# VH-VL binders against o60147, part 61

Target 1, 175 residues: o60147
Amino acid sequence: MLEKNKYLYIFRHIQTNQVLLSQGNVLKKTALFQLPYPLQKPVAPNGMRPAKLRKDHWVPLLKVEFPNESMFQSVFMQLLNYRKYRSVQPLTSDLLKLPIPVRRRKIMRQEVPNTIADLADILNKEKFPENSVRLQLSDKSDSEYADWPPSVQIDSEEIKLSRGFREKTTVDEAR

## First folded at step 19 (VH-VL)

Design km8
Fold by OpenDDE, fold request of step 21:
Structure km8 (fold): chain C 175 residues (1-175), chain A 118 residues (1-118), chain B 106 residues (1-106)
Amino acid sequence: as target 1 above (175 residues)
Amino acid sequence: QVQLVQSGSELKKPGASVKVSCKASGYTFRSYGMNWVRQAPGQGLEWMGWINTWSGEPTYAQGFTGRFVFSLDTSVSTAYLQISSLKAEDTAVYYCARGPYLSYFDYWGQGTLVTVSS
Amino acid sequence: DIQLTQSPSFLSASVGDRVTITCRASQDISSYLAWYQQKPGKAPKLLIYDASRLESGVPSRFSGSGSGTEFTLTISSLQPEDFATYYCQQDYEYPTFGGGTKVEIK
């Protein structure tokens, strides 16, 4: 019998560089729940949750294939909560000294590298088997944001860019 | 083997409170969300909400805010549902159900019947 | 909220029959739909997830199909143990269930 979901998709917003985690190659509306409510006063103003999902505003950042569902779920929950924790932390004094537009841009630029670094950190702690996790990036240079454990094999081929979703590949179909 | 074991049936008076437990075993508790589903007698299934087993953050569906409280004791891999100010309309079987983050539910508790009667 | 409409609500069938249950979503939910079986006095059991993926341990006579707004659960040859109530559930938004389809003995 085929295994359950073992693929992590991460999307970035084309304008804000916000990041969404996805259990599938098609974004769900529930993915927006990873962002703070608009009525709240978040630390990061650009981290607000939109009312509707505009799939065309999101492009794939990376895809991760795990050995099995359990490993995937573990990493997914950790990554989700790492990001959430960061988003509610107080801004540093240095950041607060910056003009709001500059601050926002700086925060936005850090979401992608922070997420990638979080992923690497989580995987480092999990100690999965060597080359058991396959990482595919839309931009291979993004892998440089972190040191990856031996469990991670970085794919030489970049993922196909699409908005809101990625079509199934032969690997996806083999699930 | 994944198992969710819930506490036994409850008989309560209107205005009272009840706390249902759901003990998980056979998997990493924090790797899956815990959902609560209500089923009134002879009726369908209603998703009440879920609790993030990693952070402890609860999310309640519309209609299940106020009197309903989700909580955890991660040290014993147990989720709790507390209902206060019970009403006759709260009479139902309550299920805990494991699932990926806001997804389907692959394992269920056996259910807990809560009867509210004068 | 996304509404799921199941049809029919009641279905009478005989052992060996091919049974098809439909679930319609009020909006496009891609393939984020699951099917459950529930017998009296028992908890629901997951049959199908992601519209067409068979849960481990579920007999191959069960299958799911569809995407977008139209979904179907098919039992190729109804067995005595298959008489039960079936529910669809979407997870594109916050989870919601269909009204259920009770499969009874003809």
Scores: ipSAE 0.865, ipTM 0.938, lowest interface PAE 0.5, mean pLDDT 92
Fold by ESMFold2, fold request of step 21:
Structure km8 (fold): chain C 175 residues (1-175), chain A 118 residues (1-118), chain B 106 residues (1-106)
Amino acid sequence: as target 1 above (175 residues)
Amino acid sequence: QVQLVQSGSELKKPGASVKVSCKASGYTFRSYGMNWVRQAPGQGLEWMGWINTWSGEPTYAQGFTGRFVFSLDTSVSTAYLQISSLKAEDTAVYYCARGPYLSYFDYWGQGTLVTVSS
Amino acid sequence: DIQLTQSPSFLSASVGDRVTITCRASQDISSYLAWYQQKPGKAPKLLIYDASRLESGVPSRFSGSGSGTEFTLTISSLQPEDFATYYCQQDYEYPTFGGGTKVEIK
């Protein structure tokens, strides 16, 4: 077997709730190119890209374990295509009526539910074996954004922020 | 199992065009990006850019915007590099290489030598 | 673009020697570095990815280490077939390659 990576990591921005897809648990700078438009160029109608990657601003949203690398790669590339498709859609009249800062916030906040729904849509179409795809969320209620196929087993344990012997999210929550 | 087979060497005059093909086999073509890498005679490796095999959208490195065009024919699992208005400085070996999204390159084509001379 | 500086540019070593090649990045690239071997007239071949993970089918005498800005490729016991040029490549940002290290066997 020549399998390498079979894990999908999805991050959200702690403030804006924008989403980044990752092949590893440490984000690459190129992950920012998934966002609709760069800060230093004319802004695309439906989003905003930060100028630089602040790794402390991106936290786990969910993690998916696939049966093998080939299946992971297929889903990953499809998710990227869904994000591209959404990024080029014309704005609705309802969105155009909003002040620009409000419009941007509303578009960015759609990324979490939209990404989760898109993932589930892909998994429903792929017809993977029952219980072959393990899904773990940082907030289990986020699973409610989609209907999951029988192939998906949702882990009962939530992802803890900053995995390891020290739990940064536990300290932050105590404050 | 995974193979990338490129078209043969080309001898061209300045101002002409060339189209290099890269036929993939042994894997799901749309699941891995296709990259193009240039190596001028006696020089190192230079990433030219990549094409998203799912969407068909190309990305070009600095200095490769304009005369270089990446394209796909998904029905035959083939990527193409077209170079227009060839210049002597375009003389090089051109490699296709696949990899995960914007990552390392685990499989390479054998290379296509393009020679541009008058 | 992220600049990768390889050292040395050229080395000569005997069969059985331990060889170390260094790649320095102009900024922190985490562990997003790969190593390739290229023999004359041939395509590059992936040896190491993610700084230290050995590609399948690559002899165990090859190993990689490092993170951040400094990385090494080590050949524990140089063989005659290891005559080649070695390149590092980062994928933290759009890919860039090091200038190469030519290894000759004497």
Scores: ipSAE 0.610, ipTM 0.822, lowest interface PAE 1.5, mean pLDDT 86
Fold by ESMFold2, fold request of step 21:
Structure km8 (fold): chain C 175 residues (1-175), chain A 118 residues (1-118), chain B 106 residues (1-106)
Amino acid sequence: as target 1 above (175 residues)
Amino acid sequence: QVQLVQSGSELKKPGASVKVSCKASGYTFRSYGMNWVRQAPGQGLEWMGWINTWSGEPTYAQGFTGRFVFSLDTSVSTAYLQISSLKAEDTAVYYCARGPYLSYFDYWGQGTLVTVSS
Amino acid sequence: DIQLTQSPSFLSASVGDRVTITCRASQDISSYLAWYQQKPGKAPKLLIYDASRLESGVPSRFSGSGSGTEFTLTISSLQPEDFATYYCQQDYEYPTFGGGTKVEIK
């Protein structure tokens, strides 16, 4: 049987280090709804949602190839739930002691390590065959945010920015 | 074999309510979102919204935020659409459709005709 | 809200004809477009996703092309079972459908 998408794409914002999960190598506008509401909600732990999708602001963080679409969809839906869970949790006392602008920046900078840890947590709980999940990173040192199960094979080749992974958007279209 | 089976057609008076069921089989229910699509007689397709089958959180399209309620019973792999305070303009076929997160719809239920008339 | 405009709204054709249906988006949607076939009294059936990828079990006479704002569904040799209404649908943002193209017997 032919397989549909079995690749998870995770993007990082070049300035804020916020993270977006994607089912394709080009972000959809709806991906922005994974981020918290606008700046006017100062208690939001994950920072703010940009008004427009600026595709030139989002670069590859990692890519995961799963054995099939069903396993990809299961992990993707679970990661979305981890993100929702974190967005509604009370802030830690250490974070509450920080001025609001510093607090927001620290929360956003946690998204990369948190997302990688959450992915590994899900994969450690799943029963995938050995070496059946291929992980490719833009920076291989990011794999050190988590302990990976035997099912995960970390690709020796890092993701390189290329036109084949992302189409540029003009300034008028990227507003 | 992926299959979505909807409850039967309904004939209702204005002001009544209706609950349409959509029972899924042949796949992991919580791995795919469940969408609701409306088609009025002789008209095109209109996305009403979806429900995240993992979390149970619904999202409603503009125009469907009031009288329309999506819900789940994950123990029997079933999604529900409830329409309250039925109006004549609610007369339509209602489809459930699964798909990847906010994506295309690869499997559809057979549709449920809801007719609202005096 | 992304509007999809299908052309033509109606099309008369004979068995064996090559049929082309166009869908134009009000803004750049990359390749996030799907095509559906719907026969009277039946649910829509997915034909094409991601602009050009053929759904499993769909005959190879169906093909899709395009990116950005203009997309095309092509039926290379129309068969009797292909007389139906065809819809495009974008998923770049919350899904919206085109108005449909009814393909009728000439």
Scores: ipSAE 0.606, ipTM 0.831, lowest interface PAE 1.7, mean pLDDT 87
Fold by OpenDDE, look of step 20:
Structure km8 (fold): chain C 175 residues (1-175), chain A 118 residues (1-118), chain B 106 residues (1-106)
Amino acid sequence: as target 1 above (175 residues)
Amino acid sequence: QVQLVQSGSELKKPGASVKVSCKASGYTFRSYGMNWVRQAPGQGLEWMGWINTWSGEPTYAQGFTGRFVFSLDTSVSTAYLQISSLKAEDTAVYYCARGPYLSYFDYWGQGTLVTVSS
Amino acid sequence: DIQLTQSPSFLSASVGDRVTITCRASQDISSYLAWYQQKPGKAPKLLIYDASRLESGVPSRFSGSGSGTEFTLTISSLQPEDFATYYCQQDYEYPTFGGGTKVEIK
């Protein structure tokens, strides 16, 4: 019998740098529901939550393999909720001083590093066995956004995706 | 082992309220979402929505907004479904079901029959 | 919402028969489909998830296949305990169920 899903995929939107969590290498439409409804209209396709999932608009950010389903589910749920918590936080005075377009861009640019940092924080708290969690990053430099616990083994192997998703290109590396 | 145990059958009059409980055991309660599924007599299964067991945030399916309320008591690993202003058409078996985030349902409660009759 | 259409709604079969149930989705749901078995007065039981993954404890005579919009549940050799109602369920979007297929004794 096959083990249940123990793979976390995180995708990044090629334009907005928004992040989606996926329980597998194929994004579900429900993943779009992770996108928050901010008080201010965001600069995103179809008001931040597009009606349709365009797989070609998303590139892989990272992949995490957990020892088992239970650990995966725990981390996934926590990660989901960390993101939700941030999305409802009041804007800082510094952000409020910025023009709306600049503010939006700044917030969106923070989604990737924030998500990575959240993941690391969650994993640090979980205290999983050493080298029990395998982390693959599309951009190796993204690992620098966080201090990883001993439970995490960073893998240099390329993330494999199903058809329809964009692979990282040289242009994406420059972002 | 994973187990979901629901409260017993309910007989209510129209306009009344009912609160069904679902106690989970055998796993980390906050690691899996809790779904609610309705099945009218002789009918199929209807997903009512789910509650994020970590945050307590409920999401209701279309047709199950307003009178239906999902809630939690995490201290006892229990999810609740409350239905207010009961109608005859609410007569059904209500299931709680564990599942990954908006995915399939791997464990089910035994169901709670709610009968609404004058 | 994504509609799932099961066929047939009713199926008569004998012990030992190969049984196939079809579930069609109104749109592409990739492999995000599950199958459940429900016996009278009992809660549904997960059989297959992600179109083809067998749930732990489920007999190997059960199998799932398909992707996109067409899915099938197959019972290679129907056993007496397999007479029940079967439901497909998609989780590509908010979960929805098929109408069910009742497998009866021929």
Scores: ipSAE 0.848, ipTM 0.933, lowest interface PAE 0.5, mean pLDDT 91

Design km8
Fold by ESMFold2, fold request of step 21:
Structure km8 (fold): chain C 175 residues (1-175), chain A 118 residues (1-118), chain B 106 residues (1-106)
Amino acid sequence: as target 1 above (175 residues)
Amino acid sequence: QVQLVQSGSELKKPGASVKVSCKASGYTFRSYGMNWVRQAPGQGLEWMGWINTWSGEPTYAQGFTGRFVFSLDTSVSTAYLQISSLKAEDTAVYYCARGPYLSYFDYWGQGTLVTVSS
Amino acid sequence: DIQLTQSPSFLSASVGDRVTITCRASQDISSYLAWYQQKPGKAPKLLIYDASRLESGVPSRFSGSGSGTEFTLTISSLQPEDFATYYCQQDYEYPTFGGGTKVEIK
């Protein structure tokens, strides 16, 4: 029988570099709820959450294949929690000195490296078999944001899709 | 293997409270969200919200943000629905249902009938 | 909220009939639609997820199709155990259910 979803899809916003986690290769409207409002301030013009899902604004950042659905779900739920934890942390004094639009841009630009680091941290704590988690990136240099456990095999081929995560013929489950 | 077992039916007076339990077994409890679904007698299904079983953070559908509280005890793989200040309109079967994050519901509890009458 | 409109609300059919139930969404939900079967006094049971994916253990006489705003559940040869109420559910946004389709014995 076919396996239920075991793929994590991560998107990056083309302008802001914000990150959305997805259980499917097409973003759901609820994905936007992963993006927090600024702490203790009302949403101002140019807030951190877009009003609408613009699917043409979100491009592939990375894709992860897990051994099974249960492991995928565990990691996905943990990643959501890491993002929530970061969203409630105090801002640094250097950030507080910046004009609000500049401050928000700097915070959003950390989402890519932070998400990659969080993923690696979760995978380092899990006891997956060697090379059982396949990671494919749009830019392989992004793997340098973290140290990866032996369970992770980084795909030599970068994601070259400009919209969505259309499967290639060489994807193992597409056989 | 996967099983969700809910507490038994409840008969309550208006103004009382009730706490429905949903014990999960056969899977890693924190890997799947827990949803609550309401079905009034003779009516359809209504999503009440869900609780993130990893963090314990609840999300409530519109109309369920007041008297309804979701909670967890992860040590015994159990989710809870508490309804305070019960009203006659709360008479319904309450289901727990698990699923992937904000997705379909692949396993359901047997339901708990809560009846509120004077 | 995404509104799901099921049709028909009720139908009467005989064992062996081919039955088709439709679910229309108020906006494009891609393929994020599930189908459930519910018998009286029982919890709903997942039949179809992602519009067309058959849940494990569900008989192959059940099938789902559609994308965007129009979806169908088909039972190719109705069996005695299939007389039930059927619900669609979207998960493109916070979950909502259709109003249900009750399938009764003619």
Scores: ipSAE 0.586, ipTM 0.821, lowest interface PAE 1.9, mean pLDDT 87
Fold by OpenDDE, fold request of step 21:
Structure km8 (fold): chain C 175 residues (1-175), chain A 118 residues (1-118), chain B 106 residues (1-106)
Amino acid sequence: as target 1 above (175 residues)
Amino acid sequence: QVQLVQSGSELKKPGASVKVSCKASGYTFRSYGMNWVRQAPGQGLEWMGWINTWSGEPTYAQGFTGRFVFSLDTSVSTAYLQISSLKAEDTAVYYCARGPYLSYFDYWGQGTLVTVSS
Amino acid sequence: DIQLTQSPSFLSASVGDRVTITCRASQDISSYLAWYQQKPGKAPKLLIYDASRLESGVPSRFSGSGSGTEFTLTISSLQPEDFATYYCQQDYEYPTFGGGTKVEIK
């Protein structure tokens, strides 16, 4: 059987630093469903869901190549649910003391490092073969947000994808 | 090999309830979403929604809220569709279908015919 | 919701014919479009995903093309087992299906 998608793309918002998981190099509108509803009360920890997908507001954060589709899907589902879990956790007393706009900004600053840390944690638990997972970052310094297992090899080359992934090209050939 | 095996045909009266099962095998159950698709006699396919097999969180498409409930028994890799207060218009074949997160559907159950008649 | 319009709804063809089915989306869905084949009394079968990716085990006579709002499924040489109903499905938003195209024997 031919393998399908084994690539995880993670995007960050250029202003809010919100994070979206993607199964392809072109964002789908369904990716926005990873963010809390705008009318959700209280103010959602992970920011609010935009009404529309503005691809030009999103830039690639990292790309992960897995050994096969099964491993990719497993990690994707776990990572998705880790984020959801954090989004429903109660706010700390310190955060509650801050004005809502300040609070939101502070929480959103943690999205990128938390997502990277989650990914590393999931991969640590999966115990994939050594150097079987390839990680490519837009900023190599972001790899410092986590301790990576031996299964992960960090690419020396940074990911070079266009802003917003707005080009109408076919999905990555590896998908 | 990936397989989805659904429960058998059902004949119900209006107002009754039905619960359709979908047993998955041949892959890691929690790694793929489970979708439900309805097909009325002689009609096309309708996506009803999906359930997150990792968290158990269901999402229902418009028109399939209220009387429709998705659930799981992860211990036996089984997804369930329950329909309450059945109506004649609920007569259809119901499919479970595996797929990546809100994507396409690569494996399907054989379908379960639910007939609602007086 | 995104509406998918298939054309034609019905198609009569002979064995060996080249068959083309069109699926039009109400808005740009990039390449997030799949094609299914369904025979009477059977579950749908995935043929193409991501507009042009051939599913494993599917004969090479099947091909998909298109992006944005216009998509096509092509059967290069129709075989006896290909008489069925075909559906397109988008996954750019919450999944929706086209109305289907029934390919009948002429």
Scores: ipSAE 0.867, ipTM 0.939, lowest interface PAE 0.5, mean pLDDT 92
Fold by ESMFold2, look of step 20:
Structure km8 (fold): chain C 175 residues (1-175), chain A 118 residues (1-118), chain B 106 residues (1-106)
Amino acid sequence: as target 1 above (175 residues)
Amino acid sequence: QVQLVQSGSELKKPGASVKVSCKASGYTFRSYGMNWVRQAPGQGLEWMGWINTWSGEPTYAQGFTGRFVFSLDTSVSTAYLQISSLKAEDTAVYYCARGPYLSYFDYWGQGTLVTVSS
Amino acid sequence: DIQLTQSPSFLSASVGDRVTITCRASQDISSYLAWYQQKPGKAPKLLIYDASRLESGVPSRFSGSGSGTEFTLTISSLQPEDFATYYCQQDYEYPTFGGGTKVEIK
C-alpha cells in the first residue's frame, strides 16, 4: 500500500523562464492553465500559453519531497494561490515605464525567484519536523532567493538537466 | 477518516432552484479540490467542474457554464452546488468528490438526488 | 476534449472468472488514468489511480495496466461483491469518464 504522491516538481521554460508547478515528473496538459492570459496590454503576445504542451521546452527547476501526501497537497494548493495572487496585481510604476517587450521579459524572469521565495514562505509558516522536507535544485545558487526553515534539507546533488524534456533521469537520481 | 456528507434528496418543480451542500471532514479542506459529478438516471458519470478550495475560484466543464454555481463556506468545510432555473433534464444524482488538483477522485459524497417534475 | 471508450459495455461472468475491461483514449494521456467501481445506489469508489496504482483498501485481485492510449482493469478471480459497473477516468486534461462496463453474474 504505497503512499500517494508526496513530491512537488517545479519546471522552468527553457526560453521564457516561466514556471509550472506539477504533481508529477510528467507535466499534464492542465498545467498550462497556470500560465496567465493577458490581464493588461503589456502582457506578452498570445499570452505565452501554447495550444499544446511541448514537454521538451520545460526542464526541472526543483523537486521537493514532503513527509506525506497531505502536507504536499497543502503546499501545492498554497503555491497555486500565490501564483494567482501575483497574476492579478497591478503593475508598478517602474514597470509601466518600460517598453512592453522589456517589461514582459522582466516580469517573466521574476517567476523563478518569486516561486522559490513563495515556497520558502509557506515552508517557514508550516510546522514540519526538522530535515523532513528534502529540496533538490537544478542550480543550487537558486536557494539564495530565500531563507529556509530547519525542516528543509537541501540536497548536495543538483538535478541533472536532460537534453530534452526527460524527467526519467531526474526521478531515478532522486531515489 | 475522510468523509463527504451531502444534503438530502430534493423534489423540485421546473423553474425553481436548488442548493446541494457537501460537508467535508477528516482532512484539511483547503488542501484538496472539490469536484461535482452528475449522473442522470441510468447514465454514466459526467464531470461538471471543480472549485479551488483555497481561492474559491470555480471552473465549469463545457455545458455547465450557465445555471450551475459552485461556492464554499470554508468556516464549516462545506462546498455548495446551486442550480437555478431547474429543468426536467437536471434530474440526476449529484456527487461531490475531492481530489488533488484536477486529478483522480479518491473520496466521494453519498450523492444527492435532485428530481425535477411538475 | 479527450474521449474514453470502454469495452465491453456489458459482460456476464461467474464467480472465480478472470475479468478484463479495456479503456481506450482518443489521444496519449501518459499514465493519467483512474478506475472506479460503482454499485447500484452507491457513489463510485476509486480502485486504481495513475493507471496501475492500487488505492488503499482495494483487494489485490484488482490490477491496472497500460499507458498512452490503451489501458486495462483486471479482476483476477471475480468475487460476489465485484458485480458492479466500472468506469475509467483520465486526468491528463479536464477529467472525462468512459461510458462504463457493467459486470453481471451469469
Scores: ipSAE 0.670, ipTM 0.840, lowest interface PAE 1.4, mean pLDDT 87
Fold by OpenDDE, look of step 19:
Structure km8 (fold): chain C 175 residues (1-175), chain A 118 residues (1-118), chain B 106 residues (1-106)
Amino acid sequence: as target 1 above (175 residues)
Amino acid sequence: QVQLVQSGSELKKPGASVKVSCKASGYTFRSYGMNWVRQAPGQGLEWMGWINTWSGEPTYAQGFTGRFVFSLDTSVSTAYLQISSLKAEDTAVYYCARGPYLSYFDYWGQGTLVTVSS
Amino acid sequence: DIQLTQSPSFLSASVGDRVTITCRASQDISSYLAWYQQKPGKAPKLLIYDASRLESGVPSRFSGSGSGTEFTLTISSLQPEDFATYYCQQDYEYPTFGGGTKVEIK
């Protein structure tokens, strides 16, 4: 039986370290809508949503394989929700002491570790079967941003995806 | 099994309001977005927008802002479409459709005919 | 918005025929295209997603192909129950539908 998508891809922006969630190994334009900032000038480094998707500006962060579509969808939606929730939370006193441009940059830099931590937290709460979730990272050291539940198996091999694109040499996945 | 059941057909006068319901069952309601699609008589399909079933945040397609409101009652796994200030051109079948985040639509309601006539 | 152009708008065929419907996108949408079947008075039914993936329960006589801007839905051998209207839909950007292709009995 043919299974639907059970793969989560996470990309980071090479300049801002903003994070995009993707259901496929090729970024969609709609992924930009995940960013909490409106479409304004200047570009993303100042915390703005870019008008166009520059796929070459996004590099793979991690790939997660779930046991089935239902589990994938659940985690995906929760991850989106976690990020949105965090974006509307009051700023810490430490951040408030910083000039606005510096504050924005610092917040952006925290998106990668925060997203990884969110993922781990969600997976911890879901209590999936042991070793049922496969995690591949572009940088193995990124796994240290969180404590992972027994359901997660971290691959020793790093992901091999091109910037925001499907690699021709890579086996095509469901999405 | 996944099922989306919509409310019955509606006959309204211009200027009135209508609220269509879409009750979901057979899956985790908040794990999939709920989309709304309009189909005027003898015409094609139009995506109206979607609502994030986790956050309740609606997103409306161009042309469907203002008079159209998406809402949820998560306690009964139900999505709602409200149309205010109805016009004759609003006469159509309205579908709710489940789908992954801004993707395709794998399950559909049976549709709700809304007729606006003086 | 991304425009999808289906061709033909109308197609007359007989049972057993090989039927091909095309969908052209105004820009590159990778493989983010779905196909639906709709019968009169009924809701659309998902047939194909991600350009070539067959939805569960859909007969194998249905197949999808293409990437980028050109896509095709193929029915290898048309059955009586296949006379309907078919729509393509892209999800690379906010979802949009093609104009539809009505497959009628010759």
Scores: ipSAE 0.861, ipTM 0.935, lowest interface PAE 0.5, mean pLDDT 91

